VHH binders against Protein KTI12 homolog (KTI12). Designs and how they scored, part 15

Target 1, 302 residues: Protein KTI12 homolog (KTI12), of Arabidopsis thaliana (Mouse-ear cress) (q9lmh0)
Amino acid sequence: MALVVICGQPCSGKSIAAVTLAETLKESETKQSVRIIDEASFHLDRNQNYANMPAEKNLRGKLRSDVDRSVSTGEIVIVDSLNSIKGYRYELWCIARAAGIRYCVVYCDVDEAHCRQWNKERSDRGEDGYDDGIFEDLVRRFEKPERRNRWDSPLFELYPSREVIDKSSPVILEAVTYLTKTVDSKTQDVRILQPSIATQAARFSEANSLYELDRATQEIINAIVEQQSLGAAISRVTLGNELPPIEICRPIGLPELRRLRRTFVKLMGQSSLSGPPLPTDADSAKRRFVDYLNREFGGNNA
Short names: E, the ipSAE of ESMFold2; O, the ipSAE of OpenDDE; V2, 0.75 times the mean of E and O plus 0.25 times the DockQ between their complexes.

## First folded at step 6 (VHH)

Design b8 (framework vhh_8emy_2; at its last look DockQ between E and O 0.11; V2 from the best seeds 0.00; counts 0 for: pae E 17.4 > 2, placed apart)
Fold by OpenDDE, look of step 6:
Structure b8 (fold): chain B 302 residues (1-302), chain A 120 residues (1-120)
Amino acid sequence: as target 1 above (302 residues)
Amino acid sequence: QVQLQESGGGLVQPGSSLRLSCAASGFTFSSYYMHWVRQAPGKGPEWVSSISGSGGSTNYADSVKGRFSISRDNPSKTLYLQMNSLRPEDSAVYYCAKVTYSWGDEFDYRGQGTQVTVSS
């Protein structure tokens, strides 16, 4: 089991590196099961995800949550994203440590000029390129991984602008070796991270709060829909988990529920800037959403 | 200002039970996970247990699973740790902790702690 963090400037060949590494791992003697977690899996547009800080934070939260769920499966998990923020890499490292798994960073080291060119080429091809303003901002905020940092180590550096990244790439092979090496009492070069205070409970960072909020609210919606399907005369939706019931005076359609959810999530996201902190756990998120719904449904009866 | 105050620690015999309490103030208690952590002399801090804001979800370290029970009373803003079948290795200072971020080596807020000593 291991967590691999891909890191690099926008359009630095991270996805190629991730796929190449994954394929090489699958073909290795140990036939490792590999999972790639990437932004595409969330069906989010690049420019939307990085349009502003809240959007980016939300993306990071989603990725982190998925990583947290995945590291316990016994698979090698590869996080294919910019992972450009040092603090975020630290968070991922903490997840790996808490899980007691191997950890490494694969850095696609490409100069800004090449990245810019490649971004343009993608755009010209009609592929998902970054807008110029977003691109420049991402480049500016990029924090290069450093070997001296525990959350950046071990560090495998690729140079996609200089060399073709494929299964025969020495650095890829080194990474595979590191990830598949059998650890015994004499093995000193493989670091298995030991769980520290990193509480599995710390599953909910502010960064994950929006993701968890989204998930939590969706679960509530599903529960409401399900219960309403069971009978037309339901005046109360019981959600369990010590959540207050939702008092419904009329059947609420899915479109309306979705609207309410969207509004709530938006409000919560905005409040994070100036208001009370976001819920730190799913249950708290559910509770707040339920309260919101009850207020919305009760207000229409006035 | 966030304040956490632990109580209920003491000297007990192996196999005995103890209940710790933590009084919280300065934040919306029900909105946050709360944690118990402990630190034994010469050892690093160890996570013991966590509970969700609503109390609907609880987690335990393997070392205490089946013996310890975490609970909370949100109206009174109090966190509890019921410790049963205590062992000498459970001896530590126990802290109530709040985390504002899901990563890091340290908890953002913790109390002064309460000493638990298990000895024959």
Scores: ipSAE 0.008, ipTM 0.280, lowest interface PAE 8.5, mean pLDDT 82
Fold by ESMFold2, look of step 6:
Structure b8 (fold): chain B 302 residues (1-302), chain A 120 residues (1-120)
Amino acid sequence: as target 1 above (302 residues)
Amino acid sequence: QVQLQESGGGLVQPGSSLRLSCAASGFTFSSYYMHWVRQAPGKGPEWVSSISGSGGSTNYADSVKGRFSISRDNPSKTLYLQMNSLRPEDSAVYYCAKVTYSWGDEFDYRGQGTQVTVSS
């Protein structure tokens, strides 16, 4: 049994990688079935899935639930989605460890320009391309997997813009070898140790903090948009609840607010890996985001 | 400051159902994943289930999938575990937990737990 997480920018060749890996596994000596879990099984256009944060949360929840059910069936499970949120990849890693199975990430590393070109070509053919606004938002929110992170390891990197991805690709063969090596598969049965509660707690602890940041920052964004929509000349946004006010010298549009939010969440996530710990409660997360916004707007630096 | 109080346990026959409750206070309940953890005599703690702050995402240990259902009511700050088709191996003290981020990464058990005993 194994869980494979396919990761990459929108339109980076993830589905080709997933199918290639699945076909190569089926042709190998393994007796295990291979199952691909993808976004198409939910019968929604991908622009609907990524239109807003509630829609994305619903998609990730459905994918995670399907993964959780599937890892108990004895199959090799391949998750073919963006898998762009490192907290979500951590959650998938925790599912694999709780189930006592192998885990890896296959990353399709393609530059934004090629991804954008391929997305445009899909849209021009009437296929499932992303709308420009959604595409750019997904690119900006993408959190690249890194070998140093346990939940991104082992990491198998593909370069679909530089080489053909097929059954003879060295990285595909390396992944197949890892997923099928008989010594590890056989010894898993005789050395079955369930991950301890401590290790499960660690895996959920960081995921909780990242999702807490996401939710808390969205509340601040909503408050800013709401106060601007009231039509008054806004020089100060009052958030109440013991938070400092935000000084705004000009109307701030939702796209800029979303960009600032994404940047802040990425910076805080990076800090949790190599710097100060993430805030553990909503008020602390909101305070840090408000301080960040005031620095970016310059209204509170005087 | 964090307070968690479990209730709803008891002695039941195999195949019965039971609903556990956990009353929470001292933190912003809706902002945190909540968890159920159980501990049988002679074993370490075993993670059972988790639910996101909004309630939209749930996760279960293999041993309880399809039989247990986690839920929450954020206005009343209450976490629930519906346990159906109970088996003798489900006998344990059940704790609700808030995860705290620290080196060591252990669940934060604040309550007394509630005993569930499934008779042979």
Scores: ipSAE 0.000, ipTM 0.122, lowest interface PAE 17.4, mean pLDDT 73
ESMFold2 (binder alone), look of step 6: mean pLDDT 82; pTM 0.824

Design d10 (from d5 with S105G; framework vhh_8fcz_2; at its last look DockQ between E and O 0.22; V2 from the best seeds 0.00; counts 0 for: pae E 8.0 > 2, placed apart)
Fold by ESMFold2, look of step 6:
Structure d10 (fold): chain B 302 residues (1-302), chain A 122 residues (1-122)
Amino acid sequence: as target 1 above (302 residues)
Amino acid sequence: QVQLVESGGGLVQPGGSLRLSCAASGFTFSDYSMYWVRQPPGKGLEWVSGISSSGSYTTYADSVEGRFTIIRDNDKKMVYLQMTSLKTEDTAVYYCAKDSEYSSGWYDFDHEGQGTQVTVSS
């Protein structure tokens, strides 16, 4: 049992990758069934689904709900959609961890020019292509999966513009090997927290809030670094509207700032599993982080 | 080699108090946030509390807020969990946990200890 997230720019060959992976899995020794969850399952027009942010949120909600139901059935589940938002990929990763199943991302890495050409070719053939405005918006908002992020790992990268994607593709075979290996309790490589069913619901409601927390805290770190780089001793870092200043008693290096940010994000994220919800907007996240930093910098200055 | 050694568990009546201790070694303790997690009978691990590397910021699960207090002593490399007003639902094996070495992902913990049993009964 496993959850596979296909990821890539619009018209990057994701459906070919999904079908190829599914067929290769079915030809392996495993008895596990394979289910592809895609946008066509919901009989909705592609341009209607991506016309605006509410429509996209509704599509992601429907896809997520189908994934929730499917991971409990013992199938290998492949999610064939753009999956371009890293917070949404995090939600899917949480579903996999809660179900105790393997998770991976298959990324179709195709440059914008090829994707644009392929989109135009689909439209010219009368197929379900993206309108130009929607296509460019999706390209602009795409958040590339990163191997260093746990919810984007393991990452299997395909290059559909450079090579034929078929069952003999080395990356497809690597993914199949990963997805079909027996669970090895002796490696003890799954020592992470598994949430209860009740906290699963809380996790899924918090996914976009975690992304906002991550982004907001990085903005504050950037501001601190920028103001220290102005070459003068600084006892205060001033921030945008409605944020208290950060009182600095000594120069603070980037490594220390990164540790402080990581700690805050971890504490807030863990708290959201069993406690108060995460801030729903960037301003609230920034205020909490600034308060945290001032406590860290000024708490023991006796 | 990271070591986390939990102690202080035991049998206690409802409404009672216990103080759990965690001795840490094998890493730069003051650089990491620390956590308490627990495993109730027949259930998976659940997060209980967390404390920032300086000790200035603490967080708690709703089920323990107001009853439990997480404390750290960076000089002694110790984490404590002061538990009061204990309920039968607090029965669990309690583990001390360190931040993951993983650079992101608020979700991951490293816990290396055997844990300490807390039983709230009778």
Scores: ipSAE 0.012, ipTM 0.532, lowest interface PAE 8.0, mean pLDDT 76
Fold by OpenDDE, look of step 6:
Structure d10 (fold): chain B 302 residues (1-302), chain A 122 residues (1-122)
Amino acid sequence: as target 1 above (302 residues)
Amino acid sequence: QVQLVESGGGLVQPGGSLRLSCAASGFTFSDYSMYWVRQPPGKGLEWVSGISSSGSYTTYADSVEGRFTIIRDNDKKMVYLQMTSLKTEDTAVYYCAKDSEYSSGWYDFDHEGQGTQVTVSS
C-alpha cells in the first residue's frame, strides 16, 4: 500500500509518468493493484477547474477525498494532478501517514518553455490545453518539491523533455522498487509512515464535519454580503438561528471575507486533528465562525 | 520569496521552558495565519498551534494546551511559541508554517525554514 503524488508544471508530462508508473507496477513481480486518481476522472475542463480559486479548491477537495477513500483499499494510489502547492502535498502526506502506508513524490521536472510549447501544441491539436492566462498563473504559483521536506520525500525526478518516459526508465524502476520492496527490520530506505492516534479516528467523522463547517461558514459570508448590500454604513450584521450579531466597524470586502473563512476553516481543521472536535451541527459551526469574525473585527464578544 | 527562519531551540530538562521564534519575510505577514508544527524522532509531522492573521484567535493541540502559547508580532513579522512545562514527548524539530492562499485543506501551509531542534531530556 502506498500513495504516490505526481508533481509538475502544467503540461510537464505528469499523466504519462502516472500511467507508466502504474503499468510498471502492475507488471511487477508483486502484481500490485494500482489506482490513478486524476482530474480527468471528474470530467472537468482544465480551464474551468483552474479558472478561479474556488474552482481550484473544489478540485483539490475532490481529489483529496478520493485519495482518502482509496488509501485504505490496499492499492497503490497515484494522484495525477498538478499538486503544485506545498501545503497540498503535505495534506496528502498526512493522509498517507494516517493510513500507515508508503509515500513518495514523482516530480516531472520540465522547464517552463517546454511546458508552454507543449501546451500550445495541445491547443493546436484541439486537446485540453490551458488558456494562456491560466497557464501563466499556474506556472507562477508552482512550488517545486524539495527533498528536504518530509512531504516531498522520497523524491523521484523525471525529465520528460530530456528523456523518454517508459517502463525502462531508471527513475520509474527506482520508484517501483521503492514501492514494492519488502520491508524488514533491516530496511532503512523505505519509509512507512506511522499514523498518529489522533488521525485514525478523525478521518470519516471529519469529512462530514468539514463539509458542514464549509457550508455553515459560507452561509455566514453570504449573509454578511447581503446585508452590506442593503445599506450603507452598517455596524452590525444580524444573523438568524439565535446567533450573535457580527460587529463591524467598516464595510468588509468579499476578498477579505473569503480569506477569513479560509483561515477559520484551516484553524478549525488543524485543531480537530489533535484538539477539540469539529462542530457536529451547522449552528455550532456558525456560532464559532461568528465568534472568530467578531474577534478579527475587534468585537467585544471575543 | 517567502522565507521562514526558526530559532530558539535547544536542550532543556523536563519542566523547563523554551521560546521559539520564527522570522518571516517575502510576503505580507499580517495577511496570513501562522502555525507551528513539529516532527518527533521517528514520527511524522504533527500540528502544534495556530494563530490568526490578527493574532486574536489561537489554537492548540491537546498535548500542548495550557503549556504552550503562540504569539505574533505583525510589526516585526515574527511568530513565537512559548513553551513551558516541557516534557520528553515534546522533543522534536519544530517548524514555523505559513498559511497557503491557494489551499483548501487544513494541512495546507508552507514550510520555508529548516526548523529548530527542541530536546527535552533529563
Scores: ipSAE 0.278, ipTM 0.701, lowest interface PAE 2.0, mean pLDDT 85
ESMFold2 (binder alone), look of step 6: mean pLDDT 82; pTM 0.837

Design d5 (from d3 with N35Y; framework vhh_8fcz_2; at its last look DockQ between E and O 0.23; V2 from the best seeds 0.00; counts 0 for: pae E 6.4 > 2, placed apart)
Fold by OpenDDE, look of step 6:
Parts: structure tokens; C-alpha cells; sequence
Structure d5 (fold): chain B 302 residues (1-302), chain A 122 residues (1-122)
């Protein structure tokens, strides 16, 4: 069992790498069962999925959920997507860790110029290419995997612009060897991730919890904005569902609220990987966020 | 330019204590959550602790919970990590990081410092 994360710039040959790796694994002596999880499986348009941050986040959530469900099946799971954000790769790594399986990253290292050219060629052929603006944004936000990072390790680097990626590719074979190698007490080069106590308990609920957290916090922000718009000087924001009020001593602007929300989500997300689990329901999430806000605003928590 | 400078590391025996410091500059310190991460020898980076912008909210990895304390001083633009009951497993280069504004990832940090070496050995 293993999780393989494909990583690369848009139009860097990731799908070819994924398919090639999958086929090679299936043909290996161990005849591994392989599942590819990709964006195409969701029948989503690339430009729609990456049109804005919410759409992209939703896509990543879907992929992550599928990965989380799939890593326990005994299959080698290959995530064929951009996986361009190091934090997202970390999340995937956490899933692998929770599952107690092998993990590796396959990086399609292609320069921007080639990627742009290939994107254009796809568009010219009537295939699913990225719009120019989206393409440029994705390229700009790409975070190259680094071997020093555990969520990027081990790292197998392919160069699709320089070499043909096929079953005979040395790097593909190396990856297959890594993924299929029998591990014994003397094996030092294969890393089987060990689940932490925190990750074991939260493995299947984490994705849903994150979604709930995101939704819950957004609702709170909306409520604050709405109530502030209704009154000239409010000192308290009253929330429904038996939630404590938010004590505010000054009007809070939307940019600040967004910052606080972002920070909270990050803190909670990070903590949940190695610490307390995320809330499992919307009300709990709201309560925790309200508590956070009250603390940040210097209010007393009820 | 964002600068984070870590200090306070050293060699300690198991059960010992260290206090790490991070001096921040180049950004509005009080607007950002701060974090400590560490890189053990031969391993990747791992998250250790986080503290909210005001300092009123703190989080810890399970491995350090109850032993480590993160504190910040917004006036001095400092973040600290008080480490107690140190274990050999705590041996790592420790980095200070700030919240990233440009990433939607929960695990994205700006850690530009050189880090400080903590070695726990008998």
C-alpha cells in the first residue's frame, strides 16, 4: 500500500507520468493494484476548477477525500493533479501517515516555457487547456517540491521535456522499485509512515471536518458583517444556535475578519495534524471560532 | 523584507530546558500568527507550535504538548519557545515561521531564517 503524489506545473506531463507509473506497477512482479485519482474523474472543467480560490479549494477537498478513502483499500493510490501547494502535499502526506503506508512524490520538472507551449498546443487541438490568466496564476503559485521536506520525500524527478516518459524510464523504475520493495528489519531506504495517535482517530473525518470548519467560520464572518451593517455602534454580535456572543469594542472591517478567519483555519488545521482533532460538527466549529475571535478582540469567553 | 532570526539553541541533556527566541522584522508582527517548526536529522520539517496574532491562542503538537510553551511579545516583535523536559527526539533545527498571506494551505509557512540547532544528548 502506498500513496503517490504527482506534482508539476500545469501541462508538465503529470498524467503521462501517472499512467506510466500505474501501468508499470501493474506489470511488476508484485502485480500491484493501482488507482489513479485525478481531476478528470470528477468531470470538472479545468478552467472552472481553477477559476478562483474557492473553486480550487473545493477541488482539492474532493481529491483529498477520495485519497483518504482509497488509501485503506490496499491499493497503490496515485494522485494525478497539480498538487502545487506544499501545504496540500503535506495534507496528503498526513493521510498516508495516518494510513501507515508508503509515500512518495513524483515531480514532473518542466520549465515554464515548455508548459506554456504545451498548453497552447492543447488548446489548439481543442483539448482541455488552461486559459492564459489561469495558467499564469498557477505557474506563479507553484511550489516546487523539496527533498528536505518529509511530505516531498522520497522525491522522484522526471523531465518530460528532455526525455520520453515510458515504462523503461529509469526514474519510473526507481519509483516502482521503491513502491514494491519488500521491507524487512534491514531495509533503510523505504519509509513506511507511522500513524500518530491523533491522525488515526481523525483520518476519515478530517476532510469533512475541514469543510465544516470552513463553512462555519464563513457563516460567522457573514453574521458579523451583517450585524455591523444594521447598527451604528454595536458592542456585541449575537449569534444563533446557542453560541456565545462576539464581543467587539470597535467595528471590524472585512479584511481583518478575513485575516482572522484564515489564521484560525490555519491554526486549527495545523494543530489537528499533530494535536487535537478538528470539530466534527458545525456548531462546535463555530464555537471554537467565536472563542478565538473573542480572545483576539480581548473579550471574555463566556 | 521579512526577516526571522532564531536563537537560543544548544546542547542539553535529556530532561533539560532551553528557550528559543525569534526576532521578527519586515512586516507588521502583530497582524500575523507565528509558528515554530523543526527539522530532525534526516527527516523533514514538522510543525511544533503556533500562536495567534494577539498571543491569546496557542497550539501544540502532541509530541511537545505539556512540555513546550510558545509565547510572543508584540512590542518587541519576538516569539519564544520555552522547551522543558527535553528528549532526544527533540533534537532538530528549529525554525520560526509566520503565517503566509498568499497560501490557502493550512500548512504554509514563511520560514526564511537559518534556524537554531537544538541537540538533546546524554
Amino acid sequence: as target 1 above (302 residues)
Amino acid sequence: QVQLVESGGGLVQPGGSLRLSCAASGFTFSDYSMYWVRQPPGKGLEWVSGISSSGSYTTYADSVEGRFTIIRDNDKKMVYLQMTSLKTEDTAVYYCAKDSEYSSSWYDFDHEGQGTQVTVSS
Scores: ipSAE 0.386, ipTM 0.775, lowest interface PAE 1.4, mean pLDDT 85
Fold by ESMFold2, look of step 6:
Structure d5 (fold): chain B 302 residues (1-302), chain A 122 residues (1-122)
Amino acid sequence: as target 1 above (302 residues)
Amino acid sequence: QVQLVESGGGLVQPGGSLRLSCAASGFTFSDYSMYWVRQPPGKGLEWVSGISSSGSYTTYADSVEGRFTIIRDNDKKMVYLQMTSLKTEDTAVYYCAKDSEYSSSWYDFDHEGQGTQVTVSS
């Protein structure tokens, strides 16, 4: 068994890829049972589901729960949704890892212009297209999968704007080969997820905490960059009424800010495996990150 | 090549103390957060402690907070774990682990050492 995460911009051909992969898998030599989990299986209105963050979080929760139940049945599960948030792909990867099954990402790499055109064509045909405001928000928030991330690997890239995706597509066949290989000491090296410290303490009940931590820390970084650009020698960055200011003794470049953010997110995530839980709300996450930054800049006690 | 070499383990009685050391080489040590993880007998790996690249921010597992202290010396490229008030449940192989800034994965360790055995028994 296996978990396949379909990923791509809105209107990038994800559902065609999912169906093609499923049909190819069903016709393979093993004829492995295949299940597609998508938003339509819940009879959900896509504009209502993406209208606001609470609705979107609820959709992700329903999809994640169905995935978690489905991977225990020993079949190949294909998740056909936007899957645009790296923290959510991480959550799905954790499900696969806890179940000890194969995992991969199939990425429909289509430029935004084609995606926008296809969305408009859907709406013009009276199909379930995204409203313009929702479409642009989803495009803005899309986090491209990267092979360096274990939860985005192996990565099978498709180009639906450049070629027809069908059962003979080389990447589809490559994915089928990966998903249907037997695993033993004599086969080709296949990345098989193993239970690790990452899957033992912060099981899925805290999934939105990790997403909120990642987003909250990025918002703080953006605010720091903005304020430094306004007054090149700012020694003190103010962030809001409820957040302490950040004391900066020297100009801080974007590369260093990115390192500090990544380090903090990793420290918090790893500590939640067997230590204090992640912050559950954006304000708490921001306060912890601001405290971290002030300690890094000033050398205060922990 | 990246190398992490743990030392300082041994046999101690409950309530005793040990200081673990990890010598790092083959990378710019001051750019990375560092961690201690442990593997108790017959169990999987458990995260124990982490320290930011500057050394100014530390985190601990609930089971060791107040008893263990993580310290780093960027000039000597060393990370330490000062353990006090040791309990039999602290018996494990302790590993030093290096963060990778090239991965956005919060759970991945880029490299781990060979480990040092800590045994707490009366």
Scores: ipSAE 0.061, ipTM 0.555, lowest interface PAE 6.4, mean pLDDT 76
ESMFold2 (binder alone), look of step 6: mean pLDDT 82; pTM 0.836

Design d6 (from d3 with N35Y T59Y; framework vhh_8fcz_2; at its last look DockQ between E and O 0.16; V2 from the best seeds 0.00; counts 0 for: pae E 11.2 > 2, placed apart)
Fold by ESMFold2, look of step 6:
Structure d6 (fold): chain B 302 residues (1-302), chain A 122 residues (1-122)
Amino acid sequence: as target 1 above (302 residues)
Amino acid sequence: QVQLVESGGGLVQPGGSLRLSCAASGFTFSDYSMYWVRQPPGKGLEWVSGISSSGSYTYYADSVEGRFTIIRDNDKKMVYLQMTSLKTEDTAVYYCAKDSEYSSSWYDFDHEGQGTQVTVSS
């Protein structure tokens, strides 16, 4: 079970990508149940829905409500809409996390000129194209997904203007592989934290800093494992001239190291909402983690 | 079988104090960080506080910092939340939560108890 957010400029091939992904998932070895939630499901006039901000908010509200109802059914849910607003993608990500399911973004990355051409072609065929004013406004307001944002990751990028999107597309197959691998634990007890207050800019900055923290702490774990492998009696891990040593009074197993790292990252991420900003560079992140480990290993309370 | 049993909730007036307790069993308690989360009426889950496995590192949401204190006792397998200067906004069901070791996701925990109701009303 999973939530897939299709994202892209107007007329960028999002519906083709959604259908292709859904068909590939249904025909996969695992035979996944798949549901597409799209604007057509609500029988809505495209130009009326995007004519003004209240109409857009109403459309997003209806889509979000259908997503919220659908994520507990055990299906893979694909949201096929513009999904161009960063804050709205964050809301969908929160729904997925609260339900304990996988989340990803499939981004149809098409340049504005091709999107404009394809919109014109739809209008020339008498199909449901966007009026020029609405089209240009939507293009102007588009907020690209970014891999560093948690609510935009994993990010699967398609290029419909460069290649045919079909069941053999490598990116479609990568997304299918991600979506069909072993699902997280099936428990009703799994809860995903929601930040109590956040801005879009703060959420973006937090995600990038947490990535850097994750990478820096993994490097320290790797160094500890390496140095313990050199001898069972090693009591001091040396990490370089810029970092204090780690004093080890007992062998530390990889499971304990992983738990300590994850705890540190979680606690630091939560504390940045109410305390000092997260470290923005690897050396500061490493120093803080080393201090944490020495406190956990040393004479502090157990 | 992991079990977390919360207690100590109740009705208090604004400015009052409560101490929540969480008794843990079915896992090696000292290996895991522990959390308090809450669910106000009609709202989603909200992070409140966390504590590292040794108890040496604690974190609090902005809304409770300076008023709440998380404490653990690894010998007794207990987590506590000492709440002071309670506000009407603190009314919620409070859950004790255990960290997960099976997911690489950043904000996972895999168990919470049945919860204990805290009502702050005048």
Scores: ipSAE 0.000, ipTM 0.318, lowest interface PAE 11.2, mean pLDDT 74
Fold by OpenDDE, look of step 6:
Structure d6 (fold): chain B 302 residues (1-302), chain A 122 residues (1-122)
Amino acid sequence: as target 1 above (302 residues)
Amino acid sequence: QVQLVESGGGLVQPGGSLRLSCAASGFTFSDYSMYWVRQPPGKGLEWVSGISSSGSYTYYADSVEGRFTIIRDNDKKMVYLQMTSLKTEDTAVYYCAKDSEYSSSWYDFDHEGQGTQVTVSS
């Protein structure tokens, strides 16, 4: 399991690098399962994605979310995007760390002039090129990865303007070796990111836990809605499975319940990264959510 | 328009204390969970603490657990972060963030403010 972050200026050959790496990994002795997460999957053109800060933020959020879901699958995940912001690479690194997986950055180092040329060529071919203003902005905001940074390490540098990037590329092979090398007690060159003890257990079952969490909380919401529909004067929602009742002092609308659920899930998500593990079963999830609701409802009455 | 204004940052020695404040406006404050996030130098945003809409539920990152306390005043539309036993690694720009209704990711925080600088140095 590993997370690979592709990094480079716009039109620096990142997609070629990503695909080449993925193919090489699949053909490796270990026959690694590889998933590429890229911007194209969101069906937005480049100019739309980077048209403004909110759009860009939304894109990064989608990518990050997909990465977070994918790192627990046992696959090598390759993030094929600009990943130009140091802070964003750090966030990805944090995801990898929390997941206890291997991490590396592949940097397509291409000068601005070549990138600009390639962008133009794409546009001329009717492909998805960047508008000039967007291109320039992206170039300006690009933060080059540095080996000294833990979220940029290990760093594999490709030079697409100087060399052909293919399966025989030394750097690609080096990256593959790093990603597929068996780690033993003597292995010093492979960095397996270690989550905190508290988060390690959480991440191992996180995907399932999140699913259970969603399901469990939805069931609770449904129960509340159902019981409220049975009578106007309900002050208590009784749940099965030896769960505590939900104390309500007023009718709670579905929009509010949805908001509470969303907030709870978000909080639990954060907790999984830096706090206690997520509930491992539906009942535990329900219990925690019920507790949350009771606290929220109780607090509003104070 | 949602406005979040952070204050209370400063320079402190290791082991010192600071209290950050966030003034919120432009939304129904009592309906939203609030968060503190921080950005250390050269690093990305990291979650620090969260507090539920009612204030009844609080949560902390492991790195700050036991040292930081988040509280809110819904009447004043304020969120606070009491920081104690500060460490050099706590040096960052701190932001107040509102719970986003549009994000399904717990990694996304909507901070609108300029943040407040906290520097812990001997």
Scores: ipSAE 0.021, ipTM 0.455, lowest interface PAE 4.5, mean pLDDT 83
ESMFold2 (binder alone), look of step 6: mean pLDDT 82; pTM 0.837

